# Ledger of designs, part 81: VH-VL binders against o27280

Target 1, 266 residues: o27280
Amino acid sequence: MDSMNVPEVLEIKRIVEESESVKTFIFSWDFRREVRPGQFVMVWDFRDEKPMSVSLIDPVRSEIGISIRRVGEFTDRVHGLSEGDLLGIRGPYGRGFELMGRDILLVGGGIGMAPLAALADEATARGMRVDALVAARTADELLFLDRLEAAGVNISTCTDDGSCGFKGFAHERLLTLEENHDMAAVCGPEPMMFQVMRILDERDVPAQLSLERYMKCAVGICGQCCLDDTGFRVCAEGPVFWSQELSRVREFGRYRRDPAGRRVPW

## First folded at step 3 (VH-VL)

Design e53 (framework fv_libevitug)
Fold by ESMFold2-Fast, scan of step 3:
Structure e53 (fold): chain C 266 residues (1-266), chain A 122 residues (1-122), chain B 110 residues (1-110)
Amino acid sequence: as target 1 above (266 residues)
Amino acid sequence: QVQLQQSGPGLVKPSQTLSLTCAISGDSVSSDSAAWNWIRQSPSRGLEWLGRTYYTSKWYNDYAVSVKSRITINPDTSKNQFSLQLNSVTPEDTAVYYCARDIRYSYYFDYWGQGTLVTVSS
Amino acid sequence: QSVLTQPPSASGTPGQRVTISCSGSSSNIGSYYVYWYQQLPGTAPKLLIYGNNQRPSGVPDRFSGSKSGTSASLAITGLQAEDEADYYCQSYDSSLSGYVFGGGTKLTVL
């Protein structure tokens, strides 16, 4: 049990450059320590520790992958690493996605496609039919298209600027897609997820949504990870929530927090 | 349509190296969506996975523990093929050898070669 | 000795239902998906079932798979003479870090 809370130092086996700003770091993994799509790990560069979603779970190759977007000092340092270098990994943590039915929809925005790529692998291995809607602001920010195609996933794309696929937002593209799904999984910016959830609710498609913003509380370090109205703690009860649970949360998709903890509209 | 074709000697003497090749058509051996496997079949042991090679940014190999000390699987991008070398063979290595493709993340073998019977005897 | 256990033979008459079992452990079937292959005499194995219970394009719906705990089953309904073949289950084993197969079941029709 202590081994889950102690970082294990692992060698970077392979690095995949997903885009100019995103890399996937691949490690050998001992699958006696179970990891599920939708869970995250704490990545330690021997200076800072940050939560990252698991984006590849490959028991055949005995590998996990962690996709990291370059957004600050920690991620800039990690992006500077090479194959053969070391990182500390602690976890996994959180509630993963649940698969149900035979036909599933994945809706990913930007780096939110990372945990959904791992879910796509599990769903296709289980023999499920998988449709993925991959959304980004520009074509260069669309992630995992080659990997999803190789897995046999039916891919639809959209970009805000129209540089690839449908010109528009994920929820606008979703309105033009077939409605025959037993469940959906959604990960991306909260305003996108909120709009997508509304459409899926109208279609009576149960959806799971991943709220990654409070993962830094994963080990109970802070008690400020409560969602408004319901008292949900993302680190303890998430990051994955069913749409029915989130439909009662006033904060979801409408507000964010500034550095002082105040509610600010998106 | 993908096709896999095995070639190599059908008779190998004990203690020698068994060498087989698998020629690929309809796909590239360096395709980042595929892995290339050797599997053998004998009456005593049934179907037995031996190992695979695959390309991402560089080449990787996975080998079954039972043969890891004796086996090498090598790609040849110029000929679009991959090979099996199995050292120090014994009569217990007598089997039909298949090459097979798995697609990355599919976790099963979707195309198989025709098979090559290899007999290890003096 | 195969890592996954299948009965060495099974039989039935045309039109009947036949079930072929595949037994493993927590390190293989208990943790990973099961796949089934059909091998007609003189040919290489052909994928019949993937992901425990899914059929590739071209496989008749008479073939179905299931998995419970550390065991899996292949069911063939409306048995036909053309179904006479060897059937193999396959999974992955974490302790061996590799693919594993069942010993095979020779299905005889009539």
Scores: ipSAE 0.005, ipTM 0.426, lowest interface PAE 15.3, mean pLDDT 83

Design e54 (framework fv_libevitug)
Fold by ESMFold2-Fast, scan of step 3:
Structure e54 (fold): chain C 266 residues (1-266), chain A 122 residues (1-122), chain B 110 residues (1-110)
Amino acid sequence: as target 1 above (266 residues)
Amino acid sequence: QVQLQQSGPGLVKPSQTLSLTCAISGDSVSSDSAAWNWIRQSPSRGLEWLGRTYYTSKWYNDYAVSVKSRITINPDTSKNQFSLQLNSVTPEDTAVYYCAREARYGYAFDIWGQGTLVTVSS
Amino acid sequence: QSVLTQPPSASGTPGQRVTISCSGSSSNIGSYYVYWYQQLPGTAPKLLIYGNNQRPSGVPDRFSGSKSGTSASLAITGLQAEDEADYYCQSYDSSLSGYVFGGGTKLTVL
């Protein structure tokens, strides 16, 4: 490719059904264009373009995977595609996760487990011990459990309704788990991430958190991605942030922005 | 072990620019595990945080509201150091100036430079 | 004045317990970690406590920190002559978007 800003038309090599609402689309990828866990790509269906986290990075097979949840017209159209169909992909964009130490805790909620699955692969390849707390509303919405198990990850689950594992929220389950990790990575709904961050801060565990709502802004699409307390443009600097950066943001976990830029409670 | 070594003039005239440097050994100024801060101390205002610079995928700067219009903190990766420039100084800027590492893990000012007394007088 | 409030002085005799308070608000201590620094005359401050109650390697267990609501305390048990110093608390303040310090407490060992 000439530029990361020019979409390349790629054939869908394989589709993995992760759940009734989530599919992973797998493409051949030229790794001269490096991709890291926590980065995203823009997916173009020749009508609309949306940011999607990279959920599989496999340089040995020369493949990337992109996991997409069905939530609207664009994603519904993409879910209707088959192996052999074409999509436009450009990127990668954004700053990815950084690994340190020997032990990592992953805390993922719903589709937020997608970028963490790619991180789990990298961490295990580096010889790190990986513990994953996988959270969802129901058992059927828990993602990537078989993939994480195959990678040698130590898995804990929780569901809001108690249909699998601990009954309750991710932060409630985290309080019952080991406190000792060299780092953590967190991705999911902001209220979940805020509560998890507070617990990890009390334990003095450095954490990276992925703010998926700001992926569009990282490519310069949204002018409204500015956090009140810090004065920096989250869109240019995300989607992955250290917990130290987010602990000083009044909006994080408390408010989001609607299309008009108004603060809306979670 | 990480050390911070400060250098710069100890006397500055009112309205001039105060310039200090902090040389880092034992760590990289672009290390993702640290932020690099300037803090000053005076009898009238006590300890006062001025600002910081740090690197993740790019450089970021944060500045205290009281000095934001006059302050610049710049990293220099080739010399493994960072600097403070404070414009339009007044006698109220007279203080001992410290550079300090903020450990990302622990979120504390865990390593401090030796301090530089800067006197602003005519 | 300083954003965080400390008593300007404290005193004790060797072997005694002494506590130094640090008071703030919901925008700082109520929401963020508290740190404590020891400063000997003519030297830079030294980190004594981080994360409300954690000690760096090399800090004796005689020093401990605690936090409740919008206030924090540094406790020194078995007071020794070498503990005579200035002590500063520090936190972050969301309303100011920056780090804030207490005014310092001069501890005298009698």
Scores: ipSAE 0.000, ipTM 0.398, lowest interface PAE 17.4, mean pLDDT 83

Design e55 (framework fv_libevitug)
Fold by ESMFold2-Fast, scan of step 3:
Structure e55 (fold): chain C 266 residues (1-266), chain A 123 residues (1-123), chain B 110 residues (1-110)
Amino acid sequence: as target 1 above (266 residues)
Amino acid sequence: QVQLQQSGPGLVKPSQTLSLTCAISGDSVSSDSAAWNWIRQSPSRGLEWLGRTYYTSKWYNDYAVSVKSRITINPDTSKNQFSLQLNSVTPEDTAVYYCARVLKYGSYYFDYWGQGTLVTVSS
Amino acid sequence: QSVLTQPPSASGTPGQRVTISCSGSSSNIGSYYVYWYQQLPGTAPKLLIYGNNQRPSGVPDRFSGSKSGTSASLAITGLQAEDEADYYCQSYDSSLSGYVFGGGTKLTVL
């Protein structure tokens, strides 16, 4: 095995509490192993290994950050850790976002803002104008607003319940925004991304979408990294895909796969 | 390193129940990333998947249609093992029986196998 | 009856290329990865190929896999006497909600 595919045991340097359900774990990182926004790492707690998107890339401090939402036994255990505790990190894996033009729109839902926060940092450093539409079910699930503001990002919000910003879904909010962008990047729940993709296609805005659910391929579990119809593999070709490619995939936005690999509706 | 060790009788009479056990080391039977399978092999039918047991928030079992009415697969977390019980056996159930692991997410192959147990069904 | 179809036998001489086919339908090979196992006499099957065309550590480069549509193939180049074994393809089937195997191919080397 390549040394990149062997977990490196790293000390948790700092923990940032992003919300009641999301924490960012920060590690010292050797940037001879380059990391790009949109890539992921495998996080190992010495029992289980799970893929997590990189949410902070800071070469000046020699740090990376990994944002983790509490959704099950593995993430509950990791959330119980403290600064000074150890985790295994393997990677990075996947292709990152590509930046083009002068203006970018970011559309993020929930934890999907994590890889987009890293992208916002890179885009602003390049001198791009960055507009972000941050969507969540409730105000307490809107993530990275302070970080995006500090980076100089123009922020719009929406919540399903109307507790912050526009009341409604991301695609409904997007329809009220009539600005052209040279490109877009989208990450969040797959049904949200599907609706957003359709609007961006109608506006002739090239978009990249991140399919975090298919990052399991990094541990050799490649069956779920394959998309229907096209045969795209997240570990080889993703997790970031262009909207034109995803529009040809019948599964995208309509079906998911259970642990047995069966198609189930969203 | 994962190892699967099988045990159980090699001779069963027609109409009786076939019982085998697979002991796990290097992983937990209640691991949220793994499913635990029984597969058999006979000259007439080749390799045939029989079923699996796995844990998420509770235990689940899936069984092949051909054996569903006669088969039970049970985990035992205290002994870190899982078992196969096949009722009302006939000579057609004569086969080498294997236990095997599949990773639950994205993997549809058997990465670790037990040593195999020949079970003969005869009077 | 096996769900996936393999030829029951294949043969070759040392140094030759041999190909073993595996055919299925849209509910299995057409939608899922194909895996290949080698079984030597008296042993459990051993994984040879995963993810249509990937080799586990320790499997020689002369073994390769491919998939097109609802069919897959295992190719063995530079055939050796040690390759005499049974070979099985395997996939998952959404209609059966379970794992499916080919009937196996007995490879004979002279």
Scores: ipSAE 0.000, ipTM 0.385, lowest interface PAE 17.9, mean pLDDT 82

Design e56 (framework fv_libevitug)
Fold by ESMFold2-Fast, scan of step 3:
Structure e56 (fold): chain C 266 residues (1-266), chain A 122 residues (1-122), chain B 110 residues (1-110)
Amino acid sequence: as target 1 above (266 residues)
Amino acid sequence: QVQLQQSGPGLVKPSQTLSLTCAISGDSVSSDSAAWNWIRQSPSRGLEWLGRTYYTSKWYNDYAVSVKSRITINPDTSKNQFSLQLNSVTPEDTAVYYCARGTRYLDAFDIWGQGTLVTVSS
Amino acid sequence: QSVLTQPPSASGTPGQRVTISCSGSSSNIGSYYVYWYQQLPGTAPKLLIYGNNQRPSGVPDRFSGSKSGTSASLAITGLQAEDEADYYCQSYDSSLSGYVFGGGTKLTVL
């Protein structure tokens, strides 16, 4: 417990540019400390720390990867780093995805493909058939297509602007895909995940969804990790939840909270 | 508070182009969480969604199949507005025209303009 | 012509419960959320219910929505004179790749 809560200062071994706004930072990792797809780590730049999903888990090379989208001051600083520079890493934290059945549908939006890419690797290694719906605003924001293809994943793409694959939103594309999967895993913008969850529930496909945006406190002691109606703490009980659990959360995908805690539509 | 205000002519002759504008206050027309829609209402056809424009890395449009060959929806970031142009109008295009904000992941229209009655007659 | 089917009219007396139905298919209500709009005479439609059963801020608790299979319902309890309006359901339709509305229900408070 204590050792997982102390940051280790690790050297950036390799950086992969996934897009203009996303980079994957790769570190050597001792796999006696297990990491599962869907878990996150706290990344510390010696000023601030932020939760980031693990996007690569490679025990053969003894490496983990952490994919980071440039969205603010912290991530801008981290994106300015080079191979050989240092970052503090604490964790892993949270529940990982659970695999069951013979086939799985992955539905990822933008950076939400990061934890799903790690899950795809595990699912294919376990002999599952993997179908992935990769959604983004534009073709340039579609992530991990080469990695998914190399893993033998059946890929469908969807862009808001029609620049790659189906023109439209993830839930619109999902309706044109086959209905039959043993399970699904979903990660992306919350309104997208809510629409996708509803379609999967109507098809009787059990789904796990990742609520990574609520991870402001890795130890689960802050109210920002608490979901309305159920009292779930995302960093302690999540970030991965089954769709049946989330169907009880009134605010999931339907509204957000402003700084005063008031409900505001998306 | 977000508000939409419409302007444009209320009378258009058959075969001409219908042109309406929707001015946005309290939000940006280039907001990446919003899509900007035109919807019309007539006694014979009820409420009909005509199309939308939205911004990601650039501007995009979606149009209802029934009007796709005649319709253009254009944003104007300098004036914070978007417009509707409907070509080759017929009396069947007579309707109250509304602009409306939607979201790109939700199928709801949460803010509506006041509406503009457009009569197509000679 | 409407893709979603609503009764053209409904009526009730003050204090009564009124329910307005909306019927579709697997390509729309069966797969997508249902939204409801209230339109008072001479005004634009106002979002009344989103996501099948959620109320925007300012909408009274006496309005509620529900969905089952390919059908949805709007319920109004404690009917008031000011509820006299047209009500429209709305969803998305995958076969049309666009948004679809019901034909509307004119609610009369007797």
Scores: ipSAE 0.006, ipTM 0.449, lowest interface PAE 13.1, mean pLDDT 83

Design e57 (framework fv_libevitug)
Fold by ESMFold2-Fast, scan of step 3:
Structure e57 (fold): chain C 266 residues (1-266), chain A 121 residues (1-121), chain B 110 residues (1-110)
Amino acid sequence: as target 1 above (266 residues)
Amino acid sequence: QVQLQQSGPGLVKPSQTLSLTCAISGDSVSSDSAAWNWIRQSPSRGLEWLGDTYYTSKWYNDYAVSVKSRITINPDTSKNQFSLQLNSVTPEDTAVYYCARGRYSYGFDYWGQGTLVTVSS
Amino acid sequence: QSVLTQPPSASGTPGQRVTISCSGSSSNIGSYYVYWYQQLPGTAPKLLIYDNNQRPSGVPDRFSGSKSGTSASLAITGLQAEDEADYYCQSYDSSLSGYVFGGGTKLTVL
């Protein structure tokens, strides 16, 4: 019999409240197991298991952080936990971001800032200049601003309703920002990422995009992880893709899959 | 429901520009769930997709390789319509031209009535 | 030539089952949804099947679609005289970066 991939039971060391709907759960981590920004882990509450992006990677303290937005029964239960409680963690899984050049643009929407916050830490440690465009529907949904500022990131914000920063969408704000970056990383709702990708392609800025789609598997055994147009499996081949890989995917940015795997318009 | 109504001249001389319009009712040309297509049909080439225009955050176009160098498809949000311009026409461009709404979940679900365009002197 | 291959003609008698095939490759049907259209003489094509096997409202359940690998099929059961028409399959092709159609099948009800 081959060994099974079983979650390791870890103690919640610290909980950070990022907003009314988002918490970061911090665990001790053995860094003999490498983890890179853009990768995810499966979080098991002893009833259900869900994929969550790694949002903090701290080798100095030997900690990882996992940011979770309250959106359903599983995440509601996890939000009810306290420091000292236990969760199962397995992984990491997926492709992480690759860094190149000296200047990087981060474009994040809502919870999509979680993997980008970890990337910002690595980019600044590498000596890169980091510009971040943080987008959300409202000011209350802008995430990690204090952490990004502490890391030395140059921050621009926008909200759909104008409650903080530029009033409008991420791509509209991006058109008013500096065009010269060696690369970009983008994570957020797919329509936002599609719009941002097109602008970055016009500016000849290579971009990596993280698809945080609804998934039911970590190891690529469930068909619901597929990008229908290209056959990409987000959990096996992603979640991070280069823009040249996504530019021909007709599904990307135009329709999504519901929890049952049905194709629906955004 | 959704209706597409085409208009434009049915006769075009070789080397001139073919221009057609498609007026939309029951939907918006800037609807983010739709792409607005031109498709033609001839006995020699069958059904050929020519291109589309669509709005997500700004306007985009996709064009078939065979016509890309001489085709333009433009939306007009004020009139809720979109147009086709095909430059440097030849007799091989003689066809029935259709506008159609495309949706990734539904294909080309509504079509205009079609316009026979004859390219001759 | 058409990118997707259909038989140029098919025929049947009232009440029979008729199938129309559509063959492609990994760059089109093998990777993307298939759609079917019915065209009566002098009219625009009408959407008959979307997303391989789904029927729009108003399309009789006598019409069904299927897809396997790089091929698709349209089935018509209980064939009726009014089903006499041209039928076209359609998909997307990644190598062409565009939508592609079959050459069409003229269905004759004998």
Scores: ipSAE 0.000, ipTM 0.396, lowest interface PAE 18.6, mean pLDDT 82

Design e58 (framework fv_libevitug)
Fold by ESMFold2-Fast, scan of step 3:
Structure e58 (fold): chain C 266 residues (1-266), chain A 121 residues (1-121), chain B 110 residues (1-110)
Amino acid sequence: as target 1 above (266 residues)
Amino acid sequence: QVQLQQSGPGLVKPSQTLSLTCAISGDSVSSDSAAWNWIRQSPSRGLEWLGRTYYDSKWYNDYAVSVKSRITINPDTSKNQFSLQLNSVTPEDTAVYYCARERYSYGFDYWGQGTLVTVSS
Amino acid sequence: QSVLTQPPSASGTPGQRVTISCSGSSSNIGSYYVYWYQQLPGTAPKLLIYGNNQRPSGVPDRFSGSKSGTSASLAITGLQAEDEADYYCQSYDSSLSGYVFGGGTKLTVL
């Protein structure tokens, strides 16, 4: 890999509005630089740099997509950009998902569906059977349903308010779905992932879970890419972890850390 | 099914230590999915979180800044209970004290009955 | 006194809709879950809403929560006489490193 740590200035080729709060920014990509589902890039707006998961990998069009939720100053500025504007992209970084077996389950919550959408594309291209459980608070926050449908994915939805599909949480919906999968991939709010992991463990389905917090450690900015008593570093060993690895992390799904490093309930 | 039962003296003199206990049934004080909290309520200050204790490979305590220098919250696994000790009390510590269970992101899902503690001579 | 701001009182008649607001900042509601508690006279608070908008088992559908930016709201539809109580919002505050409560709203059913 050449100069992965130096950002390339890329033109925004296309912007897809996924929801009121989420946009996918699409760039031309040189596929001599390998990128895999579950990896992330650093996005630079010439003032601040933030880690973002890759949500589209299209070697036929030579494009990647990065899906960004509007949550603060940086993302507000990026959401204000138009096609033709420039962003710096550095990476990819981190460990991506591994595909195994022939039947897989994807469980995504909110923006966590972004890296799973890229994974769904790869899995279907490899001839795997893909079931996706897409969860959100409301119907308007369900992401990538059109892409999943176009890829031939079998889709189940749930919303907290019942506005689309099952009324309830992802783990409650999961209990009503078939148990015959060779692996699962999970990405979303940590409490959701914890509950989903427990069900998959009881079903003896090996699961990979994507922890997107602490990704700034990949560029040496902070020392917070560390999980509780296991010592795993998200940027070095993740962001994707197998469920067996996370079963030993007592903070996973129960507590997070505030800016001062204190344990705080989700 | 889960029940929290409080006990302790209702009258404490200024400068002394306020001591309360919360007995747990239907759950374990060392359950690694739960934290055990003390919260008080007075007309002047409203509801005020004081602190918590919980087990996660070892025991931890978190305390509110306002009381941190004089508060101790301790579990007792043999009796399945936890206690509050608040040192150097003043009349401003007069309040109804509640113990409460916290689980994950579910908030304070079970509360004790409350104990009125009056600080006066 | 309170870190989170609630109106001190609210009122309605049976069958009406009542909303109770809870205002905070980026260090609390803007970043963390909001919870709501109902307190009947002489009793301990009871969890009514967790995770911004989720109901515990046994809480009727007429209670709902919502959050937008640094503010949250509790909505009660089909108001009943038994809903007369004090209502408290709660969140976590990163600048205080602890849980914070609203000042409470006394709901009167007329």
Scores: ipSAE 0.000, ipTM 0.400, lowest interface PAE 17.6, mean pLDDT 83

Design e6 (framework fv_libevitug)
Fold by ESMFold2-Fast, scan of step 3:
Structure e6 (fold): chain C 266 residues (1-266), chain A 122 residues (1-122), chain B 110 residues (1-110)
Amino acid sequence: as target 1 above (266 residues)
Amino acid sequence: QVQLQQSGPGLVKPSQTLSLTCAISGDSVSSDSAAWNWIRQSPSRGLEWLGRTYYTSKWYNDYAVSVKSRITINPDTSKNQFSLQLNSVTPEDTAVYYCARVLRYSDAFDIWGQGTLVTVSS
Amino acid sequence: QSVLTQPPSASGTPGQRVTISCSGSSSNIGSYYVYWYQQLPGTAPKLLIYGNNQRPSGVPDRFSGSKSGTSASLAITGLQAEDEADYYCQSYDSSLSGYVFGGGTKLTVL
């Protein structure tokens, strides 16, 4: 099968407003180009292109959804679009999540729930038990709760301000939850993912973590996204990594890189 | 070592119920680290997973779509075994039936029973 | 017709490397681990490879597995006469909500 590396111009079929800062853009999709949870597409507004995780995979309706947070000039422009407007979509790219066992824990922070929402759909279709810990700063920033509830997912929430669920951070809430899962999938801010990974490693729960900053590496755009101690191999296999791969990386959760590649603390 | 030992009749008449039992030694049927499966094998259809039962605070069963309306898999904690009932059998249900274990963190059938040839014939 | 596709037969001579393929889709191999089983005549299948590429205790290191996209492969190096058997791949399929097997490959050692 050929890969499709040329952007296809697609009409925005539907827009779902997930929160004040997040929208899901839904497109008709030809599923001869297979898409898996954890993969991303390049979204092109005819000026710039950016990687975005796929948040909805619906072969029955022949639709995909892409959830986008408003965080800069590109995303602000895309948020200004309406149903019927056009965007270029290229992909999918990258390594998706792998499922195993009977029970899965999903831990998502903010927009990190987007790829995990698609994964929840596949895990429930598999007949797996799905527990989701959904974390945000405030209740208004919790994403996909209605969709997860409709799918039969057992949901726990936490907010920094205590406006919904547990008052505190994702890793603090995780310490109060059941310890027995066959695997976990984690996506969110890197410091959150590091703390969650540490707890899951202590519980002997194998985890997959999605690192947004490695999406461009998967399509060859950025040569500088290789991790300390693992080099090119980890970069090439992103954005989804097993926790055992990340546990050997000094960079993960401790510092980030500026545009020159220098280390700066979180 | 963990072993699975099968028992049940090798001949069943069409329209009747096929019943097999799998006895477990070296592990518990209610172990929360295992799921207990039935798989069959025929020359025409190859290997087919039929369903499973497992315990994680309570019992759960999953069944393959092709047999879901006719199949029941039941654990018996007092005898440390699990059983298969397949209703309204036809000659197409003629197969070697295996019980098998799957462990947590895996979808591998790591231990298999010896197999039981079941012939559906009038 | 099996959900996962394997060649019906494969052959080799002692000492040779033989590879058996297993092809699926995004709903099975593309999203889930692949497992391989060896079945000698008159016996139950025996787990040979789990988690795409791991060996259980007692399986010789000449057996190895790999997975790329929606396909998987079983490799046997240093082929021996006792490797003559049927080989099956297995995964899970989210669209069927159940386990799926390949049609099997009969390996003949010449």
Scores: ipSAE 0.006, ipTM 0.509, lowest interface PAE 9.6, mean pLDDT 84

